# Miniprotein binders against p73408: the designs that were tried, part 31

Target 1, 371 residues: p73408
Amino acid sequence: MRQILIAPDSFKGTLSAGEVCQIALDVLAPEFDCVAHPLADGGEGTLEAIANNLDGQWQTVRVQGPLPDQTVDACYLWLPQEETAVIEMARASGLPLVPVGEHNPEIATSYGTGELITHAARRGAKQIQLAIGGSATNDAGLGLLMALGWQFLDSQGQSVGWGGQALGKVAEIIPPVLNAFPQVTVLCDVTNPFYGANGAAQVYAPQKGADPAMVQRLDQGLRHFARVVREFDGFEINFPRAGAAGGMGGGVAWALETKIESGFTAIAKLTQLEQAMAGCDLVITGEGCFDHQSPQGKVVGGVLELAKKINKPAIIVAGQCQLSQTVLPNVLKIFSLVGPDMPLEKALQHPQTALKKRLVQVKQYLIQSQN
Key: E = the ipSAE of ESMFold2; O = the ipSAE of OpenDDE; V2 = 0.75 times the mean of E and O plus 0.25 times the DockQ between their complexes.

## First folded at step 13 (miniprotein)

Design aa4 (at its last look DockQ between E and O 0.90; V2 from the best seeds 0.84)
Fold by OpenDDE base, look of step 13:
Structure aa4 (fold): chain B 371 residues (1-371), chain A 109 residues (1-109)
Amino acid sequence: as target 1 above (371 residues)
Amino acid sequence: SDEVEELARAIKYLAKLIFYIARILKKRGDKDAADKLRELAERIRDLAEKFEETGNPEYLKQAAELVEEVAELIDEVLEKAEKLGDPKLAKFAEELAEFIEEFAERLEK
């Protein structure tokens, strides 16, 4: 075995993908040629994962925060070689930016995310990768679109304002004449439709501070906006993934005529994961919890599918493993941080130590397999 | 290809602008012009989708022909808007005409 690719996801709440890679390098690199390739799903840590793989420049911009009276210093990643900006909406319009007790998806705005996009466009971005996880908003991206020059007017010809409360007031839509605007790709792993029982408001607004009455108002707002969009150009905005980030997925996809892609697929393309994997003999991947759904989606699933496609063996290192048997033919072995020698509580308290311990076992396994 | 996707998106966005003009005209009572522009926008969008799916340049050529027809109609709209004293419609029609010209130049390269 000549080269090992280390391509993990984050271990949610404990270790970043970069930290997992570093610990793996510390353990394995003395014995094996190892390449770190940290991955993400378009959620938290996406920018850091990309920055670790590509020569990127952090851009800090003062923008509108999620609340009307709030400004934030938000950063995005500029990739000068690819002429690509990678933007996480959570840096401008994210839930963690809202003070405790002030969570309100009726007033929270995505405007600051639109300002980041505008800044990136002015910087010369040809492509924008927009990660839309962790939103404070349920405004269908209206704030973002307003920052790009879109106007949304009520029945009196006045601006509808900001937040989820604006959705039900939209009577007129005025698109900007945008010359040479960068291509925006929305990164999303959720399949929620725009509205309804599985829609943006019903599923995600409660965690953003909505009570049941607010959820109903927000869902009605999304339904109303969907009708106005349909009347405008015949577009059906109630499609799978449209409900992402309080309807931003649908709103941006419609307004900018873009597609919603999986975060993994976009990051894997941008970081050239397939090429990196093709040069290796073995892939080590992992996530915080490997379960029955893991092989079918997200980072670990995507890595395993790719490894299978190009006939590379894989090892999984998981925080927790709920699978007793692997059904994946290319998976050599699954290592769980949690085990008889490492209780869950201890693994959560000392994730680095737990991971290092398992990686030592991976090292031993690999040495034994070569003999 | 990335180029096909980019061009298809640009055409779809142009169609979106035409849908807006059609909507304004409808509100102003110019139903015939509104209906015609809406039909053209729908056809242009459909061609852009087919182009995106297939990469067949024939769909691009067909879209370009319809865009030329739109350009002529937008000039008529601009003239009418100026005569009727609708500065908002006139401004948007002018901006759209410029956008179409720039787009046409891009298609010729």
Scores: ipSAE 0.832, ipTM 0.944, lowest interface PAE 0.5, mean pLDDT 92
Fold by ESMFold2, look of step 13:
Structure aa4 (fold): chain B 371 residues (1-371), chain A 109 residues (1-109)
Amino acid sequence: as target 1 above (371 residues)
Amino acid sequence: SDEVEELARAIKYLAKLIFYIARILKKRGDKDAADKLRELAERIRDLAEKFEETGNPEYLKQAAELVEEVAELIDEVLEKAEKLGDPKLAKFAEELAEFIEEFAERLEK
């Protein structure tokens, strides 16, 4: 009998990674012994994927929202055995929390994310995994840091306030004494620097509501803040990944002396994916890539690289991506949800049915290969 | 290695606190103390980075020696700040002294 690890990403917009796993378990049992290991890349579904793999406790906290007059109930995942909290910035400071027409990265604050971190630290967290996708902000993490006790003062000795507008006003930085603070790891998959043509403001602020004049002001604010940081302790904040989430990557890395890791790598380590994969004969992974020319996602790519590293064969089930087996030779076969018997529109309307149909084909393939 | 990374991070954060107090001393006109503390902070940070990269306890030992020198300077700054009635400097110096004392206890374990 063959033991199979089911390690997918979500099929974005249609099925969670957990739902994909459950469908696979239902279809492949009892002929195959399947182990569910739903994954994510630090974005959509990250807390849920981790909760499916580890004993966790959802924590809901009333915190500052992205707009100054807004409060929100934001949740994070507390993992007491690991002494780790997993926090999605977007649940406190995310763009979806801002009403359409009110998007403004000059005023949006990351303060509520800092409040989540403080709550987790008080609960006993020794480590914080901070996913920073989907932010509404361009404040370099100033709001987050202020919630932790940092002070950012203007030339008159008054607080610079919240939002991207505050960056250009910073004249003095006062760090708190954080003696036993949890280690924060930022989960980040973009490589953008802090400022400049490929920086946080120029590349990402428009989708957060910035018009061209605001983009210029935000980029200048980031440049000013970078100069203040360099004058403070010599740190060069304009490094790759520093521009993630409106400069959060750089701000937190500098202020808290923290790590930046890819979302998949951090989640795979936390959920012990390598150990789970080592105990299997085969891995089934997949994603809901329905864009014809999309490149392979971070989860699928990461699973395939790990499977190659430890010499495990893999099968891919995807929306309609044309993945090449020549990229990773350990891929036995690729199954597409979309095909002549399942047109794109039908697959999107009935994703569970489409996935079940392909998993039956996977089952038949595996039964044939056992002999 | 996880413990090495956590300790190295704590030392680098300590250096950040030293950079701040050096800046406030410079603003108060104590340029000799400010320059010395800034130099020590830079060396402590560099040693912490080498310790993080190598795991070699000699770098940790060297950083600890510099932190002792910082502690002596901070005690002097605290006494001066209390005598002159500079509550902002006194508060930060006291907090930093406590941080250093707790850090020294961690190193003995």
Scores: ipSAE 0.796, ipTM 0.925, lowest interface PAE 0.7, mean pLDDT 89
ESMFold2 (binder alone), look of step 13: mean pLDDT 82; pTM 0.818

Design aa5 (at its last look DockQ between E and O 0.97; V2 from the best seeds 0.86)
Fold by ESMFold2, look of step 13:
Structure aa5 (fold): chain B 371 residues (1-371), chain A 109 residues (1-109)
Amino acid sequence: as target 1 above (371 residues)
Amino acid sequence: SDEVEELARAIRYLAKLIFYIARILKKRGDKDAADKLRELAQRIRDLAEKFEETGNPEYLKQAAELVEEVAELIDEVLEKAEKLGDPRLAKFAEELAEFIEELAERLEK
């Protein structure tokens, strides 16, 4: 029996990766042996994709929210067999937690994310995968680090406080002695540096509520913090990816001596995607790219590169697809949810129906290939 | 391997703690000790990076030798901090000495 790995991203805003897998199993499973392997890239749906692949324990912790007077019940995923916690910072420090009209990266804090990390460490985690998408903050991870025991003091010896406003006040940094602390890996796919024209504040602070004057203050705060870090231990914090999540990429990587890794790469390793794919004859992957201008997603691209590496053929199912098969030699065929028989409006309105219709066509294609 | 990466990270974090205590000593006018510790921290961090990049155990052994030299200096800092009545520095130096002892045991493996 032909074994098929179903390894999709979510169809953004319409279907989770798990829902895509379930529809594919329902359509294909009687005739084909299918293995569901839902994926994510470190953003929306990351914990759920991992929970669909691995036995995990959801941990709900009451922590500091992004606003100083706010507490939230945030959850993360504990994977005891892997001795790993997977944490989405957005569940504690994310923009969706901030009421409309209260967005302010000068006051928003990452402290609650640090509290989740502390909880996971006490739980016994040896590894922490920290997904940093969707943040409300521009504090370079200062709040997170304070929750871990770091002190950031002004020229008067007082705490600089929380938020992006604190960065320009830092005169002294006091690290904690963190013995036997878990390795924290930051999951990030943007390449923005810490500060400057393409940096955290200039590119991302506006969507977090910063007007132009605030953007300038935040960028200057990041520049100042970079100088203090260089004076502290000579580290040059303004590197690619450092600007992710309001500078958290750089702040955490520097402070905890950790690396920033692609979200897809980390999730693929954690869920053993390569081993699962090696056991199958064909891979079906996909994403909900309904915008004709969108580039190929990181999950689809990563799955295709792996499939090429281990010589596995692939089929793509996408919302709309601009890919050329001449660029992707391991791709047998591309199915677009949107087409002459499924206009964009109807596909967006009925995404499950559109996907099922295309998967029936995939099934027909696969049966024909066997004959 | 994950074990190599974690050991290298622990060594780099040790260097960060050494940079901090060197800064404190410099502010207190102990320039010779501060300069020496800062130099050792830089070399330890560089060796940890080379060890992580190559897996070559020679870099790890060189780092271990420098860590032993740091351990001696930190014991001197602890003694001085207790005599001067600086409980915060004494606590930090004691915690750092324990960190160093545990890391040194891992380096012998």
Scores: ipSAE 0.820, ipTM 0.936, lowest interface PAE 0.6, mean pLDDT 89
Fold by OpenDDE base, look of step 13:
Structure aa5 (fold): chain B 371 residues (1-371), chain A 109 residues (1-109)
Amino acid sequence: as target 1 above (371 residues)
Amino acid sequence: SDEVEELARAIRYLAKLIFYIARILKKRGDKDAADKLRELAQRIRDLAEKFEETGNPEYLKQAAELVEEVAELIDEVLEKAEKLGDPRLAKFAEELAEFIEELAERLEK
């Protein structure tokens, strides 16, 4: 075995993908040629994962925060060689930016995310990768679109304002004439439609501070907006993934004529994961919780599918493994941080130590397999 | 290619802008012009989608022909807007005409 690719996801709430890579390098690099390739799903840590793989420049911009009276210093990643900006909407319009007790998806705006996009466009971005996780908003991206020059007017010809409350008031849409605007790709792994029982408001608005009555109002707002869009150009905005980030997925896809892609797929392409994997003999991947759904989606699933496609063996290092010995194609072994020698509580308290312990076992396994 | 996807996107966005003008004209009682522009917008969008699906450059050529027809109609809208004293419509029609010119140059490449 000449080269090992280390391509993990984050261990949610404990270790970043970069930290996982570093610990793996510390353990394995003395014995094996190792390449770190931290991955993300378009959620938290996406910018950091990309920055670790590519020569990126952090850009800090003062923008509108999620609340009307709030400004934030938001950062995005500029990739000068790829002429690509990677933007996490959560940096401008995210739930963590809202003070405790002030969560209100009827008021929260995505305007600041639109300002980041505008800033990136002015810097000469040809492509914008927009990660839409961790939103405070249920505004269908109206704030973002307003920052790009879209106007949404009520029945009296006045601006509808900001937040999820604006959706039900939209009567007229005025698009900007956008010349040479960068292509925006929305990164999302959720399949929620725009509205309804599985829609943006019903599924995600409660965690953003919506009570049941607010959820109903927001869902009605999304339904109304969907009707107005259909009347505008015949577009059906109630498609799978449109409900992402409080309807931003649908709103941006419609307005900017873009597609919603899997975060993993986009990051894997941008970071050239297939090329990196092709140069290696073995892939080590992992996530916080490897379950029955993990092989079919997200980072670990995507890595395993790619490894299978190009006939590379894989090892999985999981925080928790709920899968019994499922024969996964090309998977040599699964290592769980949690085990008889490492209770869950201890692994959560000392994730670095737990990971290091398992990686030592991986090292031993690999040495034994070469003999 | 990324370039092909960008061009298809631009054509779809043009269709969106044409739908907007068609809507304004309809509200103002210019039903014939509105209906024509709406039809053209739909056809342009359909061609762009077919191009994305198939990669057949013939759909881009057909789209280019329709874009030329739209350009003529937008000039008429601009003239009408100026005569009627509608500066907002005039400005939008002017900006759209410029957008169409830029797009047409890209389609000829």
Scores: ipSAE 0.835, ipTM 0.946, lowest interface PAE 0.5, mean pLDDT 92
ESMFold2 (binder alone), look of step 13: mean pLDDT 80; pTM 0.792

Design aa6 (at its last look DockQ between E and O 0.91; V2 from the best seeds 0.85)
Fold by OpenDDE base, look of step 13:
Structure aa6 (fold): chain B 371 residues (1-371), chain A 109 residues (1-109)
Amino acid sequence: as target 1 above (371 residues)
Amino acid sequence: SDEVEELARAIKYLAKLIFYIARYLKKRGDKDAADKLRELAERIRDLAEKFEETGNPEYLKQAAELVEEVAELIDEVLEKAEKLGDPKLAKFAEELAEFIEELAERLEK
C-alpha cells in the first residue's frame, strides 16, 4: 500500500472533518503516505472542508442578519482559480445567529444571504455554490431574491416585506434584468417538497421557533406563493428538495433557473475527489454515526460508491456503528470509536482520544494486512 | 460544456423576463401582444429544457430564432410605452432589449 486517501465527514458535534484528517495523519503518516481530503455534505463545516482542500480566500462581508434589526459579519469562501464562491446561508441567515427566545420564521429573512451572493458576483464569481443548511428562515428565499433585485408586491402594489409572513401576501412578481449573473448551484440533501405534510413549514419550522398555528400559516403562505409562481410562468415549485431551508431551495431554483445538487456531489466535484482517490490504494472514510442509511447517502455513502466504481478498497471509521458487518462491497473493515473498551459517554467527552485509539488499530490492521 | 449549460440557463431566464412583460401588457389591456409574448416565452423555455435533456444544439438554434422575434416585439413594446407615457414599462423593455442583444451575441458563438 503506497498511498492512503483520508476522506471523512465531520463527526457531528465532536470533530470537524479537518480534525479527523489531522488525527489520522498524525497516526498513519509515519507509516503510510497519506493524503487528507476532508469532505462535507453541504451542512456545517462545508466551507472549512473546502478551504482545507483548495486554495481559498475568506471574504468577510457585513450583511443583514436573520432578524430585521440585525447586522452580521458573514464569511464566504472565494476560490480564485475556479472563479467560484462557496456560500453558507447559515453565516448570514442561520438559526445560531438568532438570539435565544427570538426565533421567529415569520419574521426571519434570507436577505443577508442575497447580499453575500451579490458581493461574490461583484468579485467576479462565475459560479456560486450555495449551501442552505441551518436556516432560521421560512421565506422561500424571498429576502435573498430581493437582495438580488427581485420585487414581490402585494395586491396594493407595495412590497410584501420580509420573512415567512410575506409569502401569503405576494400578488405580483417583478424579476430583475440580470446580465452576466453567476450560475448558482444550491447544495441540499433533503428531499422535502415545498409545502404540505412533508413540506418546509411542517417539517422544519417547529425547530425554527414556530408553534403549530405559525406552521399552518407558513404552509399556507408557501402554497399561496407556489400558486403565484405557477400563474407567473407555469413553474411547479412543489418538487422534491424545494422545501430545503424553508423553501429557499425551491425559490432559488425557480428564480435563478438553477439546479439543486447534493452537497457531497458538488464538494466531491469541486475538490476533485475522484482524481485524488484514483491516485490512492486505499480510502479511509467515516462519520459520527454509521447506520443502515449511511451506505446509501451522504458523505460516507458517496465515498463508498465512488470507491466501488473505481475499485478502491475502503475502511470506515465511525463514531458509532449500528450496522453489523454487512458485507459492503470493497469495505475491508469497519472501526467504531464506541466499543467494549470505549463507552459512548467517554467517546463523546474525549473524541480525539477515542479516534486516535481506533486509528492505531487501523494502523495495526493495515500493517498486518501487508504481511 | 459549462458555457453551453450557462447559455441554456440564460435562455430560461429570458423566458422568465418575457413572462413578466406579457403579464404586464395583459394587465394594461394589450391582450394580443401579451398572448404572443407568452407563447414565445413558453416555446423558448421548452427549447432550452429540451436542450438540457438531449444536448442537441439544434434546440439552441431554434431558440435563437425565437429570440430574434422577441427582440422585434420588445422594440414595439418600448415604442408603445414611450408613446403612452409608461416609464416603468419603457425602462424594463429597454433593459430587456439589452439583455437580448447580449444573449444573441453569445448564441451566434
Scores: ipSAE 0.859, ipTM 0.957, lowest interface PAE 0.5, mean pLDDT 93
Fold by ESMFold2, look of step 13:
Structure aa6 (fold): chain B 371 residues (1-371), chain A 109 residues (1-109)
Amino acid sequence: as target 1 above (371 residues)
Amino acid sequence: SDEVEELARAIKYLAKLIFYIARYLKKRGDKDAADKLRELAERIRDLAEKFEETGNPEYLKQAAELVEEVAELIDEVLEKAEKLGDPKLAKFAEELAEFIEELAERLEK
């Protein structure tokens, strides 16, 4: 075993994927050739994971924030070799940007995310990877689309304005004539439909500040918009995943012909994980997973499936996990940070120390397993 | 991603632009023109989707033929809009005609 790929998720709440990689390199690299390949699943931290893998240029743009009177400086990652921009919606239109007590999806807008897309297109992007987790909005992407030149007009021919309150006012949709517009891929792992009992408003708007009356108004707005879209070109916007990010999944899929991809799959393709893994003899992957009831995360699961596909052995390092190596044929061994010598409380208080301790054991195991 | 996927996406976006003009004409009472354009938009979209699903270039070739038919109808819409004094429709039709010209050049590959 001469080359080892270190391909972890973050240990949520304790260590970033990049920090996990660095600790592994510090412990293993003197005796083993290690390649860091930090990963993410399309949520928070995605830009940082990609920046660790590819030569990218951070772009900071002053854009519209989620509240109408708010501007923010938002970053995205420009990847000139790949002609690709990676954008996290939450940096322009995210719930963390809204002060507690001011959360209101009826007024929050996705306009700033559209401004990031416009900036990336002017920069030369041919592809845009759009991570949509953590949004403050329930506007079906109307703000985003308006920033791209779409017009949404009421029955009097006036702009419907911003926010979830605008959805029920839409009477006319005017698409812009967009030449050579980049391919947008939405990174999405939820399956909720656009409206209804399991839809965007009823499931997610309360977390964004909606009381029950507001949830009802938002859901009715989404239903109205769905009718307008159906009348426009027959598109049925109420499909699985359409409810993601306050209906943005449906809105942009319809308007921009977006692809929808799982976050892990998109990041793995963009960072060329398969090629990196093919060049190594062994993969070490991992995740926080400190509670014993959680299923394995999407990053770990995706790395293991790929390793199986190309016949590479794997080692798992996790906070706490109920998997066994007898169930996973390509997994050589599973190391849990939590154990008799490292109780949960101690591992959470000192996650770097806990991880180092287990990685020393991984190193010893690998040395012992050599011929 | 290759040029083929970008072409299919562009054709589907063209269909969306045609759906807009068709709906605009229907509201004005131009039912014949609206119905023709809507029918073409649906056929163009369906062909682009079949091309994406199968990779069969015959579907793209058929879409290109319909795109040329749309170009002729958009020229008629533009002429009518200018004579009747509808500058909003005339401007959109001019922009759409330019989009169609660029797309047709890409389809000749």
Scores: ipSAE 0.810, ipTM 0.935, lowest interface PAE 0.6, mean pLDDT 89
ESMFold2 (binder alone), look of step 13: mean pLDDT 81; pTM 0.802

## First folded at step 14 (miniprotein)

Design bb1 (at its last look DockQ between E and O 0.89; V2 from the best seeds 0.85)
Fold by OpenDDE base, look of step 14:
Structure bb1 (fold): chain B 371 residues (1-371), chain A 109 residues (1-109)
Amino acid sequence: as target 1 above (371 residues)
Amino acid sequence: SDEVEELARQIRYLAKLIFYIARYLKKRGDKDAADKLRELAQRIRDLAEKFEETGNPEYLKQAAELVEEVAELIDEVLEKAEKTGDPRLAKFAEELAEFIEELAERLEK
């Protein structure tokens, strides 16, 4: 065993996937030939993970921010060989861009994300990967679609405007004629429907600044919009994943005739994870918290499934492991950063040191296994 | 292939555009044309969906035949829009006709 693929997720709140890879390279070399392959789930750090694996060019565009009076300089990743743009909506329409105390999903717009898509299309993108995590919005992607030329009119024939407040006013939809427009793939791992008890507004609008009354208004807006869409072309927008990013998943999937895919699956395909793993003897993966859901989870679960499929052994390095005994196919061992020698508080305060210490143990284990 | 999947996507988008024009015509009182275009849009979409489910290119060929029928109807809509002085409908019909022509050329290959 000489070649090791290092394919971690981020350790949420502590280390990026890239940082995890670098620390692993520093510890495991020169005794092992290591290949860094940082992964993401389509959330925060997705662009960085892809940029670390592929020859990409950062594009900076001044676009509409989440608030009507706000402009932002947003970056997306251009992949010239793949003719693909990777866009994180959070860079234009994200919650972190909204000042404290101004969070309002009735007003927040996705228009700037549509401007990024337009820029990418003009740049020559054949494919657009759209990560939709971290949104400030509950506008069902209306702002984004308006930036692409869609019109949403009220009963008086006037534009409904921006934000979640616009949804309940939509009476007429006018699509643009889009010639040779790139395929947009929405990256999302949530399964929330468009509206209802588990819908976009009820589940996610509170964290975006909605009070209970606003949540009800937003949910009614989504229900109204769903009716208008059904009357337009018979499409049922209340499907699993449609509620992602305040209904953007449903809105974009309907409007642009696109699919919603797992972030991991899309990134794994784009970065050629299977080929990279096939060239290695062992895969090391990990995440911040490995629990009962993790084996079927996003990044780590996907890596383990792939490793099983191609018969590669795996090691898991977790920030915290909640599993006492895990019998996973092809998993040699699970290492937890947190242990008797490293309390959780210390691991959170000094994640680099905690990871390094544990990777030294991984190295020792691997050396012993070769003997 | 990725190219064929893209064609299927464009056919579905075309169906969406036809649904719009059918709805517009219905509001204007042109019920017969509206009903016909809506029917064609539904059939075109259904064929594209069947293609995605089965991978059988025959469904795309059938869709192409319906696209030709749509093209003729859109020309009639354009002519009517010009005669009645509806510049919004005329512009949309022109753009849609161009879209259909480009798509039809790709479907023949």
Scores: ipSAE 0.861, ipTM 0.956, lowest interface PAE 0.5, mean pLDDT 93
Fold by ESMFold2, look of step 15:
Structure bb1 (fold): chain B 371 residues (1-371), chain A 109 residues (1-109)
Amino acid sequence: as target 1 above (371 residues)
Amino acid sequence: SDEVEELARQIRYLAKLIFYIARYLKKRGDKDAADKLRELAQRIRDLAEKFEETGNPEYLKQAAELVEEVAELIDEVLEKAEKTGDPRLAKFAEELAEFIEELAERLEK
């Protein structure tokens, strides 16, 4: 019997990766032995995808929210067998936690995310995977670092405080002695540098509530902080991906001597995607992509690259796709949810039905190919 | 490997702590100690990066020798900080000395 790995991204706006897997299991069983391996790219849904693959324990911690007078109950995933915690910063310091009209990256703090990291370290984590999408902040991770014991002082020897407003005040940096501290890996797929025309403030601060004057102040604060870091130990913080999450990519990577990795790569390694794929005869992957004609997602691309590397055939199921299979040699067939029998508006309105219909066709294709 | 990455990161973090102490001492006017510690921090960081990049244990051995030099200097810094009543420097130097001792034991294994 063929063993099939079902390794999709979510169909964003319609179906979670777990829902996609469950529909595929329901349709393809019992004729095929299917293994669910829902994936994510380090954004929304990451903790849930990992929890489906590994025996994890949800940890809920009351921490500082993004606004100074706000507390939130934030959860992260503890993986005791892997000695690893997976933390989504948006659950403690995310834009969705801020009421509309109160968005202000000059005030918003990442302190609560640092409190989650501290809690995970006390739980025994040796590794922390930090997903940084959806932040409310433009503080370069200063709040996070202060929760870990870092001090950022102004010219008068006083704390610079929280938020993006603090960056331009930094005159002295005092690192804590962090003995036996877990490895923190920042999960990020954007390439924006720390400051400048394509930097954190100019590209992302407007959607976090910054008007043009505030954007300029935030960018200047990031530039000032970069100068202070350069004077401190010669490090050039304005590198690709450093601008992610309001400069957190650069701030945490510099301060904790850690790395920024692709979310998909980190999740695939943690959930042992290669091992799971090696044990299967075929891989089914997919994504929504209803707004464009080709798969562009990091999950589908990464699954296909791995399948090619270890010589496994693949099937793609996507919202819309017009690519020829001859362009993708290890791809046996591509199924599009949208087609003559399933117009776009119906697929969006009834995504489970659309997916099930195409998976029945996948099943028929696979049965026919056995003879 | 994961062990190589972890050790290299700890050595780079040690360098960061040394950069701080060097900067602090320069502000106090202890120019000779500050310059030496900053030079050692730069060399230690460079060796850690080469060790991580190549896996060559010779870079680790060289870093360990520099860490021993730093340990001696930090002990002197701690003694002076206690005599002059600089509690921030004394606390930091004491904690750093403990960090260095633990790291040096790992480097010998």
Scores: ipSAE 0.837, ipTM 0.945, lowest interface PAE 0.5, mean pLDDT 90
ESMFold2, look of step 14: ipSAE 0.821; ipTM 0.937
ESMFold2 (binder alone), look of step 14: mean pLDDT 81; pTM 0.805
ESMFold2 (binder alone), look of step 15: mean pLDDT 81; pTM 0.809
OpenDDE base, look of step 15: ipSAE 0.861; ipTM 0.956
ESMFold2, look of step 16: ipSAE 0.821; ipTM 0.943
ESMFold2 (binder alone), look of step 16: mean pLDDT 81; pTM 0.799
OpenDDE base, look of step 16: ipSAE 0.861; ipTM 0.956

